# VHH binders against Beta-methylmalyl-CoA dehydratase (mch): the designs that were tried, part 9

Target 1, 351 residues: Beta-methylmalyl-CoA dehydratase (mch), of Chloroflexus aurantiacus (a9wc34)
Amino acid sequence: SAKTNPGNFFEDFRLGQTIVHATPRTITEGDVALYTSLYGSRFALTSSTPFAQSLGLERAPIDSLLVFHIVFGKTVPDISLNAIANLGYAGGRFGAVVYPGDTLSTTSKVIGLRQNKDGKTGVVYVHSVGVNQWDEVVLEYIRWVMVRKRDPNAPAPETVVPDLPDSVPVTDLTVPYTVSAANYNLAHAGSNYLWDDYEVGEKIDHVDGVTIEEAEHMQATRLYQNTARVHFNLHVEREGRFGRRIVYGGHIISLARSLSFNGLANALSIAAINSGRHTNPSFAGDTIYAWSEILAKMAIPGRTDIGALRVRTVATKDRPCHDFPYRDAEGNYDPAVVLDFDYTVLMPRRG
Key: E = the ipSAE of ESMFold2; O = the ipSAE of OpenDDE; V2 = 0.75 times the mean of E and O plus 0.25 times the DockQ between their complexes.

## First folded at step 1 (VHH)

Design P13 (framework vhh_7pa5_2; at its last look DockQ between E and O 0.38; V2 from the best seeds 0.00; counts 0 for: pae E 12.4 > 2)
Fold by OpenDDE, look of step 2:
Structure P13 (fold): chain B 351 residues (1-351), chain A 123 residues (1-123)
Amino acid sequence: as target 1 above (351 residues)
Amino acid sequence: QVQLVESGGGMVQPGGSLRLSCAASGFTFSSYDMSWVRRAPGKGPEWVSTISYSGGSTSYADSVKGRFTISRDNAKNTLYLQMNSLKPEDTALYYCAKDEVEYTGYSYTFDYWGQGTQVTVSS
């Protein structure tokens, strides 16, 4: 049918093209409840309105990753429906705090195109921006995906590869909190360790594992209104490489973040996503573990009450992380590693 | 002309080991994820393992996890599969498969297969 959307193929994208994504999403407390049920996040900021209020917010905000997944999900039908692979993220920066009742919408701009040598696929770089009902930026990021061509004879576009930042500078971070030592309840937060207590190079095993259920990851992906076919259609995927449905990579991110509470409980929120790689696929039945490494400690200019930690969280499937599995001497990932996530969190300082 | 030539198959007893090789030519080997697929008599193809174009990522079917190791030498245009603790159910024709898309790191489809090398595990 001419009325159905087959999605975009590589040759359909134009440099500088702006795409307005359907559909705006009003986030409700029901969404928060479901997100909590899926990942079991225990961070105090998103769990307790009084706790959030002690930091200067009107109430408990929406989890950073829930915001990410919602903003991201909207792009899938237009950007990555015919994608072969999600290649990476860069320049992820969170902006205005999101609360229940807010409505998020996403727009993407094509900022780079590169046809692959095989002539059958190409890489599309997009800058995506999520905004609330007041047109305030709540999240922006760059993503690039490998997309199939519909017509192998379509002419190759001019190659344009954008510059990608290694990380979001500390000066670009949005810090929506004010922390008073007198008002910050360490007991309620779940940890006595603050920004000052962490060292660069420190590794933390988050110890616990969580097994993915088929219905759970699908429900999560639906919650985000992500329509990627590989996550849902077993009829088709049964004949594919894996013979089963693959788990949405973002699902792994949220599981890992939740697990990171044990060791990083005072990481209030994610301020930036510097990079992310889904190194291996995950499936229902896999048990996800995680560990984290502190990559950097950054003082926030003009602030003494709150700092930033650049963190790498690595997630594994069916492999505990007591020995911090990552890469071998040759640079190859451990086959159990399913996520390499580089992000920046905000954490109170001792003052 | 894309060519994939498997070797290293044979007959072994349960618990034994084999190392398969696949010599690749006719394409930029280092640009493509490579995979092993096997076909047992009377059964459809079964994915076994994949290694990314750079070798930085590997994946395995549940049935071979912990026993098989995929690797590659891009300088030699060769793919390997070390198979340890072999079981009778591992008996199959093993194929080397080229990813359809370059620089994927996440293979979904294959456009070329080799002729296969026979692996037989029997007491």
Scores: ipSAE 0.014, ipTM 0.270, lowest interface PAE 8.5, mean pLDDT 93
Fold by ESMFold2-Fast, scan of step 1:
Structure P13 (fold): chain B 351 residues (1-351), chain A 123 residues (1-123)
Amino acid sequence: as target 1 above (351 residues)
Amino acid sequence: QVQLVESGGGMVQPGGSLRLSCAASGFTFSSYDMSWVRRAPGKGPEWVSTISYSGGSTSYADSVKGRFTISRDNAKNTLYLQMNSLKPEDTALYYCAKDEVEYTGYSYTFDYWGQGTQVTVSS
């Protein structure tokens, strides 16, 4: 029926196409509680309203990654319902602070298309913008997703691959003007290590592992409204490529972020997603570990109390990170590496 | 169609410097991460360094950190490796490699690399 959306296939996308995604969504305290519980998050900023208020925020904000997942989930019926994998991210800039009670909506533009050599799939590059009820940008980012072709014999479109930004410059980072680290409580934050204490090139093993459960991942995908068939529909996927549902790559990002509290407790919020790649699929039953490397330390113009830290976090499945696995001797990602994530966090510094 | 042509290798003494170049053609250079991979005599390939598609994010093997710098010029479709404080252990054929996504496994691999450029560090 013309009234139903079976999802788009690679051939259905057009360069320059703009899509206004249905439907706006108000984020509730219940959504926040579910998100915190799914990942066992310990970050004080998003867990404690008094803590957030001591830093100059109205109340405990919505975690940057929950904003990401909700904005991302709104794109799924139009962009990735028939996707095979979400491959990567670039140019992710967080904007206005989101609080419980705020309503988000998402719009996307197709900025690139390329058919894969197999002739059965293609990659769609999309620039997505999430806004709040006042039309303030809360997140913009580029992602690219591998999507099935409806007809392998359909002619390939002209290949257009966008020039992707390397990073969000520090001058373009959104730092709320009310934020101040003057009253920062190290004991409540959980670490004495501030921006000044980290060194470029430092590697941090986040030690702990967390095993993904079927019900946990289904709860996550429902919370985000990420209804992509590869994550959602076991009846289809038991006869598909892996014989099972694939874990949403963003779920791995949130697990790795939560694990990174052990070593990066004072990384208050994610201000930018510079680059991210889902390098191998993950499944329920996999145990996720993570490690991070400090890539850059950046002063924020006009601020002496807060700085920016550019971090790479690598997530692995069924492999502890004490030896910092990344690429193997042949230059390929280690088979255990499931995430290569380059992002910028805001962290207090000694004034 | 895809071509990667390395240059800039040669013989240097320990402590010396060399700058390698890789001229890329046949693909949208600015849209792919690029890597340097080396193969020492009698050994398998060893990953050396990767640079993101636009040139700011870099990563290095521990053996070369602080001595080597990877860079790129997207306007010229050229990848570079500045090698300082060279050691005898750095002696190898150096290959420019393009990341490629493996359809069936989502793994990023180096399916395309050039002919290599020889670097010899000896007194």
Scores: ipSAE 0.115, ipTM 0.622, lowest interface PAE 4.9, mean pLDDT 89
Fold by ESMFold2, look of step 2:
Structure P13 (fold): chain B 351 residues (1-351), chain A 123 residues (1-123)
Amino acid sequence: as target 1 above (351 residues)
Amino acid sequence: QVQLVESGGGMVQPGGSLRLSCAASGFTFSSYDMSWVRRAPGKGPEWVSTISYSGGSTSYADSVKGRFTISRDNAKNTLYLQMNSLKPEDTALYYCAKDEVEYTGYSYTFDYWGQGTQVTVSS
């Protein structure tokens, strides 16, 4: 039927195209409860309204990553329904705080196109912006995806590869908290270690592991309204590349963030996503472990109460992280590594 | 067009060895990661091993680690799988697979499977 949407193939995109994604979504307390049950995240800011109020917020905000998954999910039917890989992220900046009751919508712009040499696929670069019901930006980011062509004979578009930022500058971060040293409850936060206590180059094994369940990674993808068929349709996928449904990479991101509480409990929120790669596929039955490295400490101009840390978090499957698995000397990822995630967190300072 | 032709399968006794080959044509072989995938009777496809475009990085399924070795010869456009200490559960149709990645990227998205070569391990 003309009424069904097959999604876009590579040749359907045009440079400068804007896409308003269906369907705006009001985030509810129920959505928060489901997100919490999937990951068990223990960060106090998103778990406790009294804790959030001590930082100047009205109540516990929506987890930055839940915001990310919802904004991302809106784009899938138009951008990546026919994609074979999500290749990377850049310039991910979180904006206005999101609370239950807020309605989010997403718009994207095609900022780059590159056909691959085999003539069967191409890379689409998009800048996506999520806004609330007041048109305040809650998240913006760039991602690029490898998308199948419908017709291998379709002519290639002009190649445009955008300049991608290395990181979100500290001056562009939204810092919606005020921290009073007298009022910040370290016992409730779960750690005495603050921004001042971490050193650039420090590596932290988060130790614990979490096994991925088939139904739960499926539920997570549905929660975000992410319609990518590689996560759902076993009838097709049993005859496909892996014979199984692939775990959504965002599920791994949220598991790794939850695991990182043990070692980074005072990392209140994610303020930026600087880059990320989903380096190897994951499947139900895999046990996820994680470790982090402090890449940079950044003073926020005009603030002595809160600082920023740039962090790399690496997640592995079926491989504990006491020896910090990553890349070999040739730069290839260890086969156990499933995530390489570069992001910026906000953390209280002593002074 | 893209062609992948597997060879080297056969019947062997448990504990035996086989060397599989995959002749590639119709694309720039040295620009792509290559994989072996197998399909056992009554099972879906199972990833076996992957080698990076340069040959510098290899990875293996746990079920074959230490027994199988993947390699490539970019000058001959050929992928290999050395299979040692074969077990009855290794019985499968083995496919050569080309990754759908650009020269500088890596992915486990496989297209252009060959016709396969049968490996049977039986007393």
Scores: ipSAE 0.000, ipTM 0.157, lowest interface PAE 12.4, mean pLDDT 87
ESMFold2 (binder alone), look of step 2: mean pLDDT 81; pTM 0.808

Design P14 (framework vhh_7pa5_2)
Fold by ESMFold2-Fast, scan of step 1:
Structure P14 (fold): chain B 351 residues (1-351), chain A 120 residues (1-120)
Amino acid sequence: as target 1 above (351 residues)
Amino acid sequence: QVQLVESGGGMVQPGGSLRLSCAASGFTFSEYGMSWVRRAPGKGPEWVSTISGSGGETSYADSVKGRFTISRDNAKNTLYLQMNSLKPEDTALYYCARGEYFDSYEWDYWGQGTQVTVSS
């Protein structure tokens, strides 16, 4: 039917195409409660209005990753409903602080197309922008997805692969916090370790594991409105690649972030997503562990109270991270690695 | 741990045939799509073929369509590539890789490769 959206296939995308995604969404206190319950997040910034206010915010903000998931989910019917795999993220920059009651909307632009050598699939590169009700950017990022072709005999488009940024420059970061030593409560934050105490190359095991439940990942993907068939439709997926639904990769990002509180409690918020890769699928029954490496320490121009850390967080399934599994000498991921996530956090400094 | 071991390479005349095998261990073979990837001298890796975990879906590079057939035996944890009507341009190290495509979840495990040489 002409009235239904069966999702787009590779041939339906064109370079420079702008897509205004269907429905704006107001984020409610109920959405926040559901998100907190899915991950058991311990970060004080998003749990405590007095703590957030001590940092110059109006109240406890919406978690950076919940903003990410809601903005991302709005793109699914138009970009990735027929996707085989979400391949990666780059250039993710968080902007204006989001609070309960704010309304977000998403628009995307096709910035690259590449047909795969199999002639049955192609890769679509998309720049997505989420804005609040005042048209302030809350998040922008690039992602690329592998999508099926409707007709394998359809001619390939001209190949255009965008230059993907290695990282979001520190000068482009939004820093909404004002930190004073007198008002920053280390005990309430959960750690005495601030920006000054971390070293480039330092590796941190986040110790604990969390087992994913079937209802849990279904609730997550529903909260985000990420209705991609591979996550949502068991009737189709029982005859599919794995015989079951795969967990949304963003759910793994949020699990890893929550686990990283143990070691990175003073990492107030994610300011940028530099890159992210879902290296293996995850399923209900898998137990997720995580570890992080400090990749860079960055001074924020004009600021002595707060700095930025570039962090790699690696998540594994059914494999504890005490020995920091990642890639071998030949560049191959450990088979237990499900997430390779490179991001920038804001953290208070002594001053 | 995960291991992929290729075999069946060798020297063959143009127009000849070879069958490559890849023995997989250390993971649930039927849950993963598998690929064949080749590397010719002086060139980067080139994807050749992919098969889904169930074996129900297959894909081939344009350069090998109609000549190569990918298959798998999940009971034996073995991946195959039947190569017919071989050309000098098919000369390369052939790798078994876990995953469906170079840019699909990235290939996380590769074998050591088996050399195929097509020459008169």
Scores: ipSAE 0.005, ipTM 0.312, lowest interface PAE 10.2, mean pLDDT 88

Design P15 (framework vhh_7pa5_2)
Fold by ESMFold2-Fast, scan of step 1:
Structure P15 (fold): chain B 351 residues (1-351), chain A 121 residues (1-121)
Amino acid sequence: as target 1 above (351 residues)
Amino acid sequence: QVQLVESGGGMVQPGGSLRLSCAASGFTFSSYSMSWVRRAPGKGPEWVSTISSDSSYISYADSVKGRFTISRDNAKNTLYLQMNSLKPEDTALYYCAAEGIYDYEGPFDYWGQGTQVTVSS
């Protein structure tokens, strides 16, 4: 029926196509409370309005990852309802600070298309942009997804693969904070360790594990409006590959971020997502652990009060991280690794 | 046309062993993760095991850990499941499935016809 959206198939996408995703969404304090309860986040910036105000913000903002999930979820019906796999992310840059009461909308542009050799699937590269009610960018990123063809005999488009950045340059980061050492409360932040105290190559075990529950994950997918069948529809997925719903990879990102408070408490916000891989599926009943490595320390041009850290956070299932499981000498992931996440955080410095 | 053809099932007594095979054609087998899924009489499908394209990642359902071993031979386009210490509750139709060639419109699209395993005494 012309009145229903069955999702787009590979042959429905066109290079340069712009898709305005339905529907704009106001983020409420109820949404923030639900997000906080799903992950048990301890970060002071998003928990304390006085703490956020001491850094020059209007009030406690919503978590960068909640912004990511809301923006991403709006793309699902148009981009990835008929997707087989979400293959990767690049160039994820957070912009304007988002507060409860702000309204977000999402638009995507098709920037690349590649039909696979099987003739039945193709890869769609999209640049997605989330904006607030003042048309200020809150998040932009590139992702690419493998989607099915409706008709294997449909002609292939010209192959166009965009150039993907390795990381978001420090000069492109949005730094909304003003930090005063006299006003930064280390006890309230939860750690005495600031940007200056971390070293490139340092590995940090976040110690504790969290077990995923079925109802928890369903609440998460509903909050984000990520209606992909593999996460949402048990009737269909009982007949699918795993006989059950798989956990949304973004849920693992949020669990790992929450766990990373223990060791990275002064990492105020995520300013960029450089890359992310969901290396193995996760299910309700799995217990998630995490560890992080400091990949780079970056000065913010013109600033002495705040710096950037490039961080890798690795999440595992049913395997504590005291020995830092990751890749072997041959480059293969440890079977327990479910997330390899490369991102940039903003952290106060001593000057 | 993608085809997955399972074989190696049969009747076996409790404690016995069987080796299942899945012959793949119509796609680049070495580029895809492969899985074994089973359907017991009167039940929905249960995932059993997955192996990545290069065998670097292998996972098992808790019900089969320590008893079943998944493997693949990319040169022969063949997936295997070695089943040891079989129990009556392992009785099911066993399917192989290729990751990344799903059709969301029906049960077992891009899966084979299955091979029957019956464990009884």
Scores: ipSAE 0.000, ipTM 0.222, lowest interface PAE 11.6, mean pLDDT 86

Design P16 (framework vhh_7pa5_2)
Fold by ESMFold2-Fast, scan of step 1:
Structure P16 (fold): chain B 351 residues (1-351), chain A 125 residues (1-125)
Amino acid sequence: as target 1 above (351 residues)
Amino acid sequence: QVQLVESGGGMVQPGGSLRLSCAASGFTFSDYAMSWVRRAPGKGPEWVSTISWSGDSTSYADSVKGRFTISRDNAKNTLYLQMNSLKPEDTALYYCAKDSGLYEYSDSSGPFDVWGQGTQVTVSS
């Protein structure tokens, strides 16, 4: 039927194409409760309205990663329904603070295309922008996704690979917080360690493990409306590469972020996603552990109350992180590594 | 250390049979789909066959369908390829491959983070 959307294949995309994704979504207190239940997050900013108000916000905001998942999920039917894999993220910048009751909508622009040598697949590079009901940008990011061709004999488009930024510059970060030592409750935040106390190259084991349940990851992908067949449709995936549904990689990002509270409790919010890679598949029954490295400490121009930390968080499956598994001398990931996530957090500092 | 070691190649006449084996170590073999990939002289890699983590689902390139059978023994961390009715066009180095985990699904197009050294199959014309 002409009335149904079977998803787009590689040859359906064109350079410069703009896609307005259906449908706008109002985020409710119910969405917040479901998200909190999935990860058991302890971050005070998103758990406590009085704590958020002490930082100059009107109330407890929506978690940065929930914003990410909702914006990302809206792109799935148009960009990645027939996708083989989401390959990476770059230039992710969070903008306006999102609160319960806000309505988000997403638009994407195709910024690059390359056909793979197999003639059966290609990579689509998209710049996606999420906005609130006031048309304020809440999140923008670049991602690239491998998509099947409908017809292997269709001619290849001109290869265009965009210039991917290494990181979001500190001058481009949105810093919505005002920190006062008199109003910042270290006990309620969960740690006495502030921006000043962290050192470049410091490695932090987040200690705890969390086992993924089948119903849990299905509830996550449903909450985000990420209906990609590889996460959603067991009838199709039973005959696929793994014979089972793969956990959405973003679920692993949120699990790792939640675990990172133990060691990074004062990391108020994620301000930027510099890069992210899902290095091995995860399934129900896997136990996720995480560790982080401080990559850089950045002063925010004109601010003495708050700074930025560039952090790498590595997540592993069925392997504790006391020895900081990552890459070997040849650059190959340890087989237990499922996530390599490079991001920027905002953290209070002593003035 | 993560490694894949192929064996079972050799020289056969057209119409002959060979059984390839791949011994896997250093990772949880039963968590991953496994593939056979071949490289003929002067050509790029060609995907041959994939088997799901459980062994319940298999797929084959059109060029080998009906002649080759992929199987696995998760208790022994071993992958197999039974090759029947061999043709001169099947002459190639055959590699066992594990998906890097970078792709949610991959046939010949996805990167494989672990490739073995390969085992040579030569079918005389």
Scores: ipSAE 0.006, ipTM 0.265, lowest interface PAE 10.1, mean pLDDT 87

Design S01 (framework vhh_sonelokimab_d1)
Fold by ESMFold2-Fast, scan of step 1:
Structure S01 (fold): chain B 351 residues (1-351), chain A 125 residues (1-125)
Amino acid sequence: as target 1 above (351 residues)
Amino acid sequence: DVQLVESGGGLVQPGGSLRLSCAASGFTFSSYAVGWFRQAPGKEREFIGAISGSGGSTYYAVSEKGRFTISRDNSKNTLYLQMNSLRPEDTAVYYCAADEGYSWYDLTSSEYDYWGQGTLVTVSS
């Protein structure tokens, strides 16, 4: 029927096109409970209203990654329903704090197009913006996605590949917290180690593993409304590339973030996603481990109470991280590495 | 010049086995993911399997899983495909391909940087 949206194909996108994604979504305390149960997050900021209030917030906020997943999921029917793969992220910046009861909506702008050599697919670069009910930006990011062509003989568009930022500058970060040394409860936060205690180049094994379950992943993708066929439709995927559904890469990000509490408990929130790659596919039955490296320590302009850490978190499947698997000297990823995630966290300072 | 040269193709009876080789030159082989594709007469090119630069990750098309094994020897700049329990529908030209991709998706896509000329495999009595 003309009334249905079968998703867009590569030739349907135009450089400079703005897409308003259906539909706005109010995030409820039920959504928060479901998210918490999927990952078992221990971070005090999102678990304790009194803790969040001690940092100047009205109440416990929505986790940055739940905001990310909800904003991302809204783009799927228009951008990636006919997608083959989500290839990467850049320039992800979190804005206004989101609380239960807030309503999010998403719009995207096409900022680049590139047809692939196979003549059957192309890459679409989009800048997506999520806003709350007051039109305040809660998240903006760039992603690029490989999408099928409807007609292999359709002419290729002019190739435009945007310049992707290496990182979100510290001056562009939103820092919604006020930290008082007298009021910051280290025992409740779960660690005595603050911004001052971490060193550039330090590597942290997060120790524990968590096994992904089929029902868990289906609950996650439903919560996020990420209805991409590779995650959702077993009837199609049983005869597809892997004979089974692929785990949404964002699910791996949330698992790795949750595991990182053990070693990074005082990393209050993610302020930026600088880059991310899903380096190998993950499936239900895989056990996820993670480790992190401190890439940079950054002062927040005008602030002595809080700083930023640029962190790389690497997630592996079925391989503990005591030896920090990553890439060899030639740049090849260890076969167990499923996530290479470069992001910026906000962390209290000792002074 | 970058070159990939397939060898080992030929006529084999149903149920038989065959090992294909792909010799690589002109680039740092260990830094590239490499894969096998096939194209039967009048059909589209089909992914068979791929192996990461280190040899530690392997991916197979579902229909070939368990019958075919991909491996590489970086000291010899050579990629292999061991094919067992061959069927008439396996008749095709087999191509090796190399890509400087570090993503799992690069290993399974049809967008590879370099391609060989192909080697014909015929499965017939």
Scores: ipSAE 0.000, ipTM 0.314, lowest interface PAE 13.7, mean pLDDT 88

Design S02 (framework vhh_sonelokimab_d1)
Fold by ESMFold2-Fast, scan of step 1:
Structure S02 (fold): chain B 351 residues (1-351), chain A 123 residues (1-123)
Amino acid sequence: as target 1 above (351 residues)
Amino acid sequence: DVQLVESGGGLVQPGGSLRLSCAASGRTFSDYAVGWFRQAPGKEREFIGAISWSGGSTYYAVSEKGRFTISRDNSKNTLYLQMNSLRPEDTAVYYCAAEYDSGYYTPDEYDYWGQGTLVTVSS
């Protein structure tokens, strides 16, 4: 039927095309409660309105990753409903702070197209922008996704692959000017270790594991409105390649972030996603562990009370992280590694 | 784009071992999951096993688990299949195949195939 959206196939995308995604969504305190229940996050900034207010914010903000999942989920029907796989992220920059009651909408621009040699699939590069009700950017990022072709005989478009940034420069990070760490409460934050106390190359085991449950993951995909077949539809997937639904890679990001509180309690907010790779599939029944490495320490121009840390967080399944599993000399990941996540956090410093 | 060339096939006695290699050309080989298949005369192509682009996940057909081991060396653009305890029914042309992989394993959607290498297991 002309009234239904079967999703776009590779041939339907055009360079420079702008896609306005349906539908705007107001984020409520109920959404926050559901998100907190899925991950058990302990970060003080998103858990305590008085704590957030003491730092100069209006109230406890919406978690950066919940913003990410909601913005991402809005793109699924138009970009990735007929997708084989989401391939990667680059240049993810968080903007305006999001609070309960804010309404988000998402728009994407096609910035690259590459047909695969199989003649059956192609890669679509999109720059997606989430905005609030005041048209302030809350998140922008580039992702690329492998999408099926409707007709293998359709001619290939001109190949255009955008130049992807390695990271978001510190000068491009959004640091709210109202935020101040002058009266930072270490006891309420849960750690005495601030930006000054971390060293480049330091590795931190986050110790704990959390087992994924079927209902938990289905609640997550519904909360995010990520209706991709591989995560959502068991009727199709029980006869598919794994015989079951694959865990959404973003769910692993949120689990790893929550676990990272133990060792990174003062890493208050994610300011940028530099790179994300889902290195192996995860399923309900897997137990997720995580560890992090400090990749860089960056001073924020004009600020002495807040700094930025570039962090790699690695998540594993059914394998504790005390020996920091990652990649071997050949570049191969440990079989237990399911996430390689490179991001930038804002953290108070002593000044 | 990936081009694949298998090598290492030949005649082996029952109970013997053999290692197959698959050499890939192209700068994006590390972006691809790769697998091994075999086809005996008059039979359908059969999946043996695969390894993800990262090398972090390996998957085997139940019938081959424990006898065959797949590995890769991305620095050399090479895939390996170590075959142990070979039987006459393992006689087949062995193919390597590659598919684009974002880190998820999709062994049933291979895009690029080699020409094959013959393995004969007989006394």
Scores: ipSAE 0.000, ipTM 0.397, lowest interface PAE 12.1, mean pLDDT 86

